# VHH binders against SHC-transforming protein 3 (SHC3): the designs that were tried, part 30

Target 1, 186 residues: SHC-transforming protein 3 (SHC3), of Homo sapiens (Human) (q92529r149to334)
Amino acid sequence: LGPGVTYVVKYLGCIEVLRSMRSLDFSTRTQITREAISRVCEAVPGAKGAFKKRKPPSKMLSSILGKSNLQFAGMSISLTISTASLNLRTPDSKQIIANHHMRSISFASGGDPDTTDYVAYVAKDPVNRRACHILECCDGLAQDVIGSIGQAFELRFKQYLQCPTKIPALHDRMQSLDEPWTEEEG
Below, E stands for the ipSAE of ESMFold2; O stands for the ipSAE of OpenDDE; V2 stands for 0.75 times the mean of E and O plus 0.25 times the DockQ between their complexes.

## First folded at step 14 (VHH; framework vhh_7d4b_2)

Design x04 (from v08 with L101M; at its last look DockQ between E and O 0.75; V2 from the best seeds 0.73)
Fold by ESMFold2, look of step 15:
Structure x04 (fold): chain B 186 residues (1-186), chain A 125 residues (1-125)
Amino acid sequence: as target 1 above (186 residues)
Amino acid sequence: QVQLVESGGGVVQPGRSLRLSCAASGFRFSTYYMGWYRQAPGKQRELVASISGSGGSTNYADSVKGRFTISRDNSKNTMYLQMNSLKPEDTAVYYCAKSWMITNPSFGTTEFDYWGQGTQVTVSS
């Protein structure tokens, strides 16, 4: 990926993830992303054919997901995916809605049969802490978006492996989502 | 409907080679990470190798490094496992796997949530 790939998608919002995704087993991580999509879609009534969950969330899932943030929810946005970041802007590019550096993004998922038009990614930043961000990507675009994010992950990681720096363990620790945040929520 | 179909298993003598194939359908193959798991009788299923959607990132279990090579051909929707210098300890059912979740490699190896039926590999006389 050069200067990045840009998509027009709908931003639905985000929901705080109260525990590190790495500390959760894979089944739980998958359930968290699906539940996050469900909660945000219900909160934004204009979402395309909002996914209706058929199974109740576990008590554990309710303890892992925090409050949603629906600022800019429902807006069409320009999403630029590069090896540096996922950048979200209004269509006229006058406002930056979010900028998530690659070092702070842990996982992305979407395009599966139950959430065909959705992409969820988990990012950590000082403003939103650790949160799952939800995008609606109509007309089969979700698979393209996920593919571009995956490519950005790979290219960024390859660039760092080729770095002359001799301390890759320190670099990995700096990108860990296990590190506690100092900000108080509430 | 997602389908993962493994082939290429068989009975071989120690030191020989086998090439496993996994034909995939029902999803955009090039988008998602793929992997090979194996399970010997009485043992837990273990990840053998994984490969990113583009094929640019691979990972191997220590027990197979230098002997096994994972690859994919996105134009044919097929993943491969080339297994050289086979040992009796490699005897297992080998499963093709995919994930709907893509992991930033800086945070760990991608894990998998869908598996095929498996193909038997037996290394003995």
Scores: ipSAE 0.641, ipTM 0.783, lowest interface PAE 0.8, mean pLDDT 81
Fold by OpenDDE, look of step 14:
Structure x04 (fold): chain B 186 residues (1-186), chain A 125 residues (1-125)
Amino acid sequence: as target 1 above (186 residues)
Amino acid sequence: QVQLVESGGGVVQPGRSLRLSCAASGFRFSTYYMGWYRQAPGKQRELVASISGSGGSTNYADSVKGRFTISRDNSKNTMYLQMNSLKPEDTAVYYCAKSWMITNPSFGTTEFDYWGQGTQVTVSS
């Protein structure tokens, strides 16, 4: 990916995820991302409603999804995807909306028939804690974006494996994601 | 509409080989992780192998490691499972799978939410 790939997309905001995604089964994780998209689209004016018939949110989903942060919602942004991070910036590139380190991102989903124009990803940051971030990516762009994220995941992981000295056991890897991001002051 | 169509299953003797194919349509094939699952009678469905969109990363169940090879041809929208040195315990319905969700490998293994109809593989003397 080199310096990374940049897309122009619409940021719709994020919703806090109150439970570790690791503690949830795959079905629940999928439902969370879809529900997050649905809620954000409903809350943001001009967002194309992804879901025609909203089933009432299950009590379970309501207990897992927290408050929405709609700061910068509806804004066209520059999304840069690299092995290091997902970087979200204002169009003038003067303000960083979010910089999610790759290690803080657990899941990304998008481009499916129900959410064709959307990408959702779960990341940890100091501002939003654990949150599902929603991107509107129209005209097939969602599959491009999700593809790039997937490539970044893969490449970063390969790089990690090549540095044997830092390969915590899989057990340690799973725990380290729950550890607060200590900025290694390199 | 997403379609996953498995082929290549059959009845073989132990030690023989089979090659399964999965023809995919209805999505950008190269973007998404693909996988093979199998379900033996009376057992739970289990992941056999998975492959990244680019094909650059593969994972295998320990039970098939060294015997099975997952691959894909993105130009043909087709995924393959080469199964060598087949054993009776490999008898199962094999399912092609895709996922709309990408899991960070540092976080865990990719799981799948779409499945084909499956193809029967029977290994018997």
Scores: ipSAE 0.854, ipTM 0.921, lowest interface PAE 0.5, mean pLDDT 90
ESMFold2, look of step 14: ipSAE 0.585; ipTM 0.744
ESMFold2 (binder alone), look of step 14: mean pLDDT 82; pTM 0.834
ESMFold2 (binder alone), look of step 15: mean pLDDT 82; pTM 0.834
OpenDDE, look of step 15: ipSAE 0.792; ipTM 0.890

Design x05 (from w02 with I102V; at its last look DockQ between E and O 0.56; V2 from the best seeds 0.65)
Fold by OpenDDE, look of step 14:
Structure x05 (fold): chain B 186 residues (1-186), chain A 125 residues (1-125)
Amino acid sequence: as target 1 above (186 residues)
Amino acid sequence: QVQLVESGGGVVQPGRSLRLSCAASGFRFSTYYMGWYRQAPGKQRELVASISGSGGSTNYADSVKGRFTISRDNSKNTMYLQMNSLKPEDTAVYYCAKSWLVTNPAFGTTEFDYWGQGTQVTVSS
C-alpha cells in the first residue's frame, strides 16, 4: 500500500461495542456489524436507510451495542488506509476525526448484499473505547474500501512477522486475548 | 447474488490426488478471503485452508499441511484446492466459502459466512 490509499466517503459515526469481538462467535460478530450499521443509519439524517425490514434487535445485540457517537456524522471525509492506520479526516480543514492504528482494529465488514453501500470496522481509541465505525461508501466503493483494509491487515501482519519481536505464538487461535500485538517501538 | 459452485470431487484410492475448484460469482472475487471447509460424517465442519484476496497469504489446518495447496485465479473468479497424498481421513464433503468480514490476522483467523453446496471426496481402498 506504500503511503496508503485514500477514499472519499461519508462518515456516519460509531457505536460502542461493549464486548470483545474475539469473544463472540462469527454469527454474532456479523450481526453486530449489521445492527450497528442499521442503528447509525437510522440516527443520521439522509443516510440511505435502504435496510430491509429490520428484524427486531435481539436482546443479545442490545446488550452488546452501547451508545452511539454521532459526532461528525454525515460528513464527507478523506479515509486513508495504510499498513499503519485508518485515518479519517475532514476534506476542507484536514481535521482529524479519527486515527485508528492498525493494531487497534480487529474486524472490518462491508459490501455485502445487505450492506452494499456500507463499511463497518471495529477499533479501539481513547475517545470511543471499543466502537464500530460506520462509513457510507456508495457506487461500489464499499468493496474497494474493504479490500484495501484487508490488504492493509495482511501487509501489516507480514511486516510484524518479519520483525524479530514477540511473534504471537497463537495468532491463528482466536484466543480471548483482548490485547492486540504491541510492537515495541524500538 | 453470491454463488459458490464446487467441483472436482470423487472417489480415489489412498495416496492419490484430487483438485477441487470453486467458481465464484456475485461479488468482487479478488477483494475477499476465500476458504475450504470439510465435514466428515458425524464430525463438525472444519477449516481446511484459507487464502487472502490477493492470494499472498494462505493458512492450512495441521492435518493437511504439506499435502494440500490452496490457490486462486482472480482473473477466472476461481479458487482451487490441490489435494495430494490423500488419506481415508480426508473423506468428507468439501465446501467452498467466502467471507464478507475481514479479520485482522493479529486478532485471529478469518471466518466465513457464505458456503457452496459442497462436493464429496471419498478416499477408500
Scores: ipSAE 0.831, ipTM 0.909, lowest interface PAE 0.5, mean pLDDT 89
Fold by ESMFold2, look of step 14:
Structure x05 (fold): chain B 186 residues (1-186), chain A 125 residues (1-125)
Amino acid sequence: as target 1 above (186 residues)
Amino acid sequence: QVQLVESGGGVVQPGRSLRLSCAASGFRFSTYYMGWYRQAPGKQRELVASISGSGGSTNYADSVKGRFTISRDNSKNTMYLQMNSLKPEDTAVYYCAKSWLVTNPAFGTTEFDYWGQGTQVTVSS
């Protein structure tokens, strides 16, 4: 839909995801967002800290999550969700913190009983590579945010199916980035 | 606490219809994809149908297209599966399912991580 929907949320940071979605089973994808939220919340001063102490991450999760980026941690931001992108801006709208095209966003999670006030999404951008981005969304807002992200995914995909173009398939682009293609150029 | 409670299963003759219901509680029902899985004796669990949070997008297994209809009533927190022209091959335990994860369809099909206890559907003479 049109110009999208805008929320004011807190950005907590992101943590690098070292494997692509195609190489992960479903249970691993779900656990990635929970572990990412846990690690970022532990590292961010002033987070609510109600996230319960968790068992040590599996060896698999430890190999999938990399370093965190807390540069904008705790900042109140304007999040705009549209069929084109997730756009993160400062409150005065003078600075774009990140703009993630829908084709670069693989999945999102949030609003479950253990992460009631959080939304996490995995996206790729030039600064953070593939990373899980964490938003703090109070007072039931997490459910609205995750719902809007899901709707944007649906609408973008329906638009693609109805009006195909020369745009390369997102699956091939996102998946090929996690396995180097060794060839001589030229 | 998340609960998914299936109902409407039973024993029916081939060619007849059944309507399954899934009563949901403990989460914002309208936010999430919901789905129906089934597991026949000795078979792997398989996705039968799925429906988006708004109800605007549905998906069906090839084996049930044209015969089954998934729907939801967000005001009642209930999802349905209308099963017409039932065949013996439809005999299975049917599970209501939800996901805490939303997936961009360009990166795969919506997947589910929570199931109810199931309801038995048996299609036999």
Scores: ipSAE 0.529, ipTM 0.721, lowest interface PAE 1.0, mean pLDDT 79
ESMFold2 (binder alone), look of step 14: mean pLDDT 81; pTM 0.819

Design x06 (from w02 with T103Q; at its last look DockQ between E and O 0.54; V2 from the best seeds 0.68)
Fold by ESMFold2, look of step 14:
Structure x06 (fold): chain B 186 residues (1-186), chain A 125 residues (1-125)
Amino acid sequence: as target 1 above (186 residues)
Amino acid sequence: QVQLVESGGGVVQPGRSLRLSCAASGFRFSTYYMGWYRQAPGKQRELVASISGSGGSTNYADSVKGRFTISRDNSKNTMYLQMNSLKPEDTAVYYCAKSWLIQNPAFGTTEFDYWGQGTQVTVSS
């Protein structure tokens, strides 16, 4: 595992995702990220404006998205992207806000024309369960951040395919966390 | 505004080759998986091939393995499909496709949810 690439971005918060990603097609997963960005941006004082698309929440998306968590909303953070994890730390780097292991991150979206300054990703962790986490990234940085996440996904998967015996501990722990009974869905 | 523009289609005799191009604009091309779909009359669209953002991972439908090659040039924002040994069964409209999200491949294959206008490929004697 390398040390990764580090960005300074703004953490806007997260919103719980109440359904398994496996039960949702890609169009719906994309809509979830757009809705999550919209809801969190509207709730965060002083956030750089909402992404440029506004509409009422759909009835289906309202059943998929749950409670928001704004504990660290609006804070500048240090984001390190590596093949091991997305690591979020306070500005002084003394405190870990979240550490999302690659096996726990299902997808990311952002840096598109309608989400120019935003990146969203869906991950599981013990505090927020399954949630969509929202980052605000200035000056075209969103495209670099989403690109680095994609590269980390690709590199981690290639490492697994080449040398699966070299990651047995992470493999076993991640499989235990992702067991079907824990999700209680199809 | 995101655009995918296919070109290179046409009418060709069986056994010949064609090269399709997809010009992409309005997004950071190198970030995304890209794909080629085709749709014959009366059939559903089917995935023909896909390629990762770096170009390092490719997948093919069984019906085209060994005959078709997907590639991309990130400096030109262009994806290609080299189609060799064409058969009448390859007759279809071919679509360039992208996904709006980046799927972690450990969670499954990428589905595509945005398509261009398509280019017709007709293989006939």
Scores: ipSAE 0.642, ipTM 0.803, lowest interface PAE 0.9, mean pLDDT 82
Fold by OpenDDE, look of step 14:
Structure x06 (fold): chain B 186 residues (1-186), chain A 125 residues (1-125)
Amino acid sequence: as target 1 above (186 residues)
Amino acid sequence: QVQLVESGGGVVQPGRSLRLSCAASGFRFSTYYMGWYRQAPGKQRELVASISGSGGSTNYADSVKGRFTISRDNSKNTMYLQMNSLKPEDTAVYYCAKSWLIQNPAFGTTEFDYWGQGTQVTVSS
């Protein structure tokens, strides 16, 4: 990705995720991201409802999803995707909304038939703790964005593997529920 | 609508080879991770192999490592599983799989939630 790829998308905010995504089964993870999109779209004026018929949230999902942070919600932003991070900036690039290091991003989803115009990703940061961030990506852009995120994941992981001195065993990586991979700050 | 159609299954003797194909439609094929699962009678479905959207990264179950090769042709929207040195324990229904959710590999192996109908592979003497 080099310097990264930049997209113009709409930021819709984020919702706290109170439980580690890794500790949840795949079905639940998928439901969480969809529910997060649904809740944020409902809360943000002008956001197109992602779901035609919203089923009432399950008690389980309600226990996992916390409060929303709608700061900067509805704003057009510059999203830069690189092997280092997802960087969200205001259009004038003067203010950083979020800079999520790749090591802090666990999951991303979007572009599916139910969420065609949306991308959601789960990241940790000091402000939002663990949160699902929601992007509105219209006109097929969602699949581009999610593709770029996937590529960034792949490339960053390859880079990590090239540094043999700090490669935890796969079992250790899977067992470390919330520990990001340690990069030596060279 | 997303469609995953498996083909290439059959009955073979131990030591023989098969090549499975999965024709995909209804989504941007090159964007998403794809995988092969299998389910033997009375056993749980298990991941056999997975491949990134670009094809640059692959993962294999230990039981098939060195014998199976996953690949994809994005121009044809098709994923393949070359199965060599087949064993009776490889007998299963094999499923093509995709996921809308992408996991950071640093956090573990990618999982899948969309499946084809499957193709039967039987290895018997």
Scores: ipSAE 0.812, ipTM 0.902, lowest interface PAE 0.5, mean pLDDT 89
ESMFold2 (binder alone), look of step 14: mean pLDDT 81; pTM 0.823

## First folded at step 15 (VHH; framework vhh_7d4b_2)

Design y01 (from x04 with S99T; at its last look DockQ between E and O 0.58; V2 from the best seeds 0.72)
Fold by OpenDDE, look of step 16:
Structure y01 (fold): chain B 186 residues (1-186), chain A 125 residues (1-125)
Amino acid sequence: as target 1 above (186 residues)
Amino acid sequence: QVQLVESGGGVVQPGRSLRLSCAASGFRFSTYYMGWYRQAPGKQRELVASISGSGGSTNYADSVKGRFTISRDNSKNTMYLQMNSLKPEDTAVYYCAKTWMITNPSFGTTEFDYWGQGTQVTVSS
C-alpha cells in the first residue's frame, strides 16, 4: 500500500457497539454489521435503504447496538487506507472526521449481496468508543475499499510479527486480547 | 450470485497426494479471504487452511501443517489445497469457503460463512 490508497466515499456515520466483537460468535458479528448498516441508512436522509424488507430487529441486536453518531453523515469524504490507519477527512482535507489506527480496527465487511454498496468496519476511538462505521461505496467501490482494508490488515500484521517483542501467542486462538496491542513507542 | 465449486476429491491410499480445487465466482475473488474446511463422519466441521486475498498469508490447522498447502490463483479465480502424505484421518468432505468479513489478524483468525457443496476425500488402504 505504500503511502496508502485514497477513495472518495460517502460517510454515513457510526453506531456504538456495546459489546466486544471478539466476545461474539461470527454469526452475531455478521448480523451486527448488517443491522448497523440498516439502522444508519434509515437514520440518514437520502441514504439508499440497504434492506427493503427489514425484519424487526432482534432483541439481542438491539442490546448490542447503541446510539448512532450521525455527525458528518451524508458527506463525501476522502478515505485514506494505509498500514497505519483508516483516515477519514472532509473533501477539502481540512477536517479529520476520524483517524482509526489499524490496531483499533477489529473487523471490516463490505460488498456482500445484501449490502453491496456498503462497507462497515468496527473501530475504537475516544469519541465513539467502540463503533461500527458505515461507508457508502457505490458502483463496485465497496469491494475495492474492503480489499484495501484487507491488504492493510495483512501488511500491518506482518510488520508486527517482524518486531520480536510482543508476538501475541494467541494468533490462532480468537482469545480476547481485548486490549489493543500498544506499540511501545520506544 | 456467489458460487464455490470444489473438485479433485477421490479415493487414495495412505501416503498419497491429492489436489483440491475451488472455482469461485460472483465476487471479486482477490479481495476476500478463502478457506478449506473438512467434515469427517460424526465430527464437526473444522478449518483446515485459510488464505488471504493476496495469497500472502496462510493459516493451517495443526493436524495438517507441513502436509497440506493452500494456494490461490487470482487470475483464474481458483483456490487450491495440495494434500500430501494423506492419512486415514484426513478422510472427510472438504468444503471451499469464503467470507465477506475481514478480521484483523491481530484480533483473531478469519472465519467463514459461505460454503461450496464439498468434495469427498477418502484415504483408505
Scores: ipSAE 0.883, ipTM 0.937, lowest interface PAE 0.4, mean pLDDT 90
Fold by ESMFold2, look of step 15:
Structure y01 (fold): chain B 186 residues (1-186), chain A 125 residues (1-125)
Amino acid sequence: as target 1 above (186 residues)
Amino acid sequence: QVQLVESGGGVVQPGRSLRLSCAASGFRFSTYYMGWYRQAPGKQRELVASISGSGGSTNYADSVKGRFTISRDNSKNTMYLQMNSLKPEDTAVYYCAKTWMITNPSFGTTEFDYWGQGTQVTVSS
């Protein structure tokens, strides 16, 4: 992965996730990403429809999902994926939309048959707290994007395991309450 | 349409080896984590092994560590499970599995949401 790989994708927005991802079972985490894609696509004017609004909104998922942030919705963006972060920038590269450090990202999904052009990932940042971020990636690009994210996860984790001076810091950060933004239950 | 087709199961004596294969189609194979699960009669399905899209990261259940080896050939869209030193307690239906969700290893263990039909492995005297 080196210094990173960059994609041009469409940022659709994000929606706050009100529960810790560790407190939710796998089926619920999958439903959260599908519901987040659906809500954000419905709220973005002119967005390509993912589900064609076939299902009524889930009441259970409404207790887990919060407010949407559509500030940059529908914008083509530069997404750079590296072992350090997912970095989202405006087309002119003068503004960072979001910079999500690798340790602040819990999971990503995308390219499944029902949402073939979408990638969703859950991350924390100071503006949106814990939120599910939605990217629209055309023409099979979604599976390339999710593959690069997966490689970044893998390489970053191996890097921490192979650095003895960082092992206590990794363990300490995963259990620490001193840095609320890096909050992960554990 | 996503398909996962397991093969290579059979009846073997304790201490022998088997190699399972999983042929995959309908998705970009190299992108996603893959895994092997097994289910013995009357028991819950359990994860046996998992492997990252690149093949560079693997995980094993304690009961099979050192005896089983998971691998993948991304040029052939095929995942394998080499099962050495088989024991009667390894008797089960073995399932190839995939997930659409990639979990950050710092956050937790990868779990799977799509399954093949399974292949029977029987270890008997």
Scores: ipSAE 0.696, ipTM 0.823, lowest interface PAE 0.7, mean pLDDT 82
ESMFold2 (binder alone), look of step 15: mean pLDDT 81; pTM 0.817
OpenDDE, look of step 15: ipSAE 0.868; ipTM 0.931
ESMFold2, look of step 16: ipSAE 0.648; ipTM 0.792
ESMFold2 (binder alone), look of step 16: mean pLDDT 80; pTM 0.808

Design y02 (from w08 with Y33W; at its last look DockQ between E and O 0.62; V2 from the best seeds 0.72)
Fold by ESMFold2, look of step 15:
Structure y02 (fold): chain B 186 residues (1-186), chain A 125 residues (1-125)
Amino acid sequence: as target 1 above (186 residues)
Amino acid sequence: QVQLVESGGGVVQPGRSLRLSCAASGFRFSTYWMGWYRQAPGKQRELVASISGSGGSTNYADSVKGRFTISRDNSKNTMYLQMNSLKPEDTAVYYCAKTWLITNPSFGTTEFDYWGQGTQVTVSS
């Protein structure tokens, strides 16, 4: 994957996820992404109406999802997917919206019939806690984006197996995030 | 209009081989993990094998390791299960399966939530 692949997509926002992904079953994980997309689409003016829902979520989902963060909502962004991270930048490259280390991303979903133009992924970092991030990807791009994320997951995991860590993984991810010259070369 | 169509089942004697195929349509095949499940009459459906979107990672149930091989051809949107050294306990309906959710391997194994009509495999003397 080298320096990564870059897509131009819309960032719709994120919603806090209050439970560890390891504690949730598969059905709940899939429902979380659908509900997160629904809530963000309702809250963002000008978002595409590809997913509309009037039915309130189950009590289970209401206990798992927290507050929305709509900073940068609706903005076209550059999404760079590499084995190191998902990096989200503004179009003029003056601001990084988010940089999520691959080890801190638990899963991604999207491009299915109910969320055709959306990709959701759940990530954690030292400052944002755990949240489900929502991307709007037009013209069939959603399945390309989630495919690139899946490839990055697999390639990063294979790298880990060849060079196992020797110190707590959370510390290593935080240290990598703070390095001034990380991931510009590949 | 996602469709998963299994084929290649049949009746064979113990020790013989069969190759199952799953033709997929309605989604970008190479994006998602795929799997094979089986269900014998009166029993719960169980995972037999799974394969990553690229084909670079595979998993197998202990009962089939060394006998079954999962593969995929992303240019043909087709997944395969090569079933060697078949035993009577392999008798089941075999289902092709997919998921819309991609799990980071560091957090767990991939699970599946959509499957086809199945193809019958019968291993009998």
Scores: ipSAE 0.621, ipTM 0.778, lowest interface PAE 0.8, mean pLDDT 81
Fold by OpenDDE, look of step 15:
Structure y02 (fold): chain B 186 residues (1-186), chain A 125 residues (1-125)
Amino acid sequence: as target 1 above (186 residues)
Amino acid sequence: QVQLVESGGGVVQPGRSLRLSCAASGFRFSTYWMGWYRQAPGKQRELVASISGSGGSTNYADSVKGRFTISRDNSKNTMYLQMNSLKPEDTAVYYCAKTWLITNPSFGTTEFDYWGQGTQVTVSS
């Protein structure tokens, strides 16, 4: 991916995921993305309502999904995908909306027939904690974006495997994902 | 609509080879991970092998490692499972699988939630 691939997409915001994705079964994981898209689209004015008749959210999903952060909702952004991170910036590149390190991203989804124009990914950051971020990607762009994310995942992992000295013990990887971001009291 | 159609199953003797194919449609094939599952009688469905969209990464169950090879031809929207040195224990219905969810390999293994109808593989003397 070199310096990365950049897309222009619409950021719709994020919704907090209150539980570790590792603790959830695969069915629940897949549903989180869909529900997150649904909730964020309902909350953001002008979002192309993927809303077929919403089945009432399962009580389970409601317990897993927390509050939405819509601070940058509806904004056109520059999304740069690299092996290092997903970088979200304002169009003028003056403000970073989010920089999600590849290690902090657990999964991504996009191109689903029910959510064709959306890409969602779960990442950890100091501002949003664990959250599902929603991107609106129109005109088939969603598949390009999710494809690039997938490639970035793959390449990063390969790089990691080639540098065994940097492989934190699986134990440390599991702990680092569960370690609460201790607020460094500065 | 997503379609996954398996072919190539059959009855073979132990030690023989078989090649399964999965024709996929209804999605950008090269973007997504694909996998093979199998279900033996009275057993749970298990992941046999998986392959990344590009084909650059593969995973295998320990039970088939060194004997089975998963591959894909993105130009044909087809995934393959070359099964060598077949054993009676390999007898199962084999399912082609896809997912819309891309899992970061650093986080865990890719799982799947869409399946074909399956193809029967029987290994018997």
Scores: ipSAE 0.878, ipTM 0.938, lowest interface PAE 0.4, mean pLDDT 90
ESMFold2 (binder alone), look of step 15: mean pLDDT 79; pTM 0.800

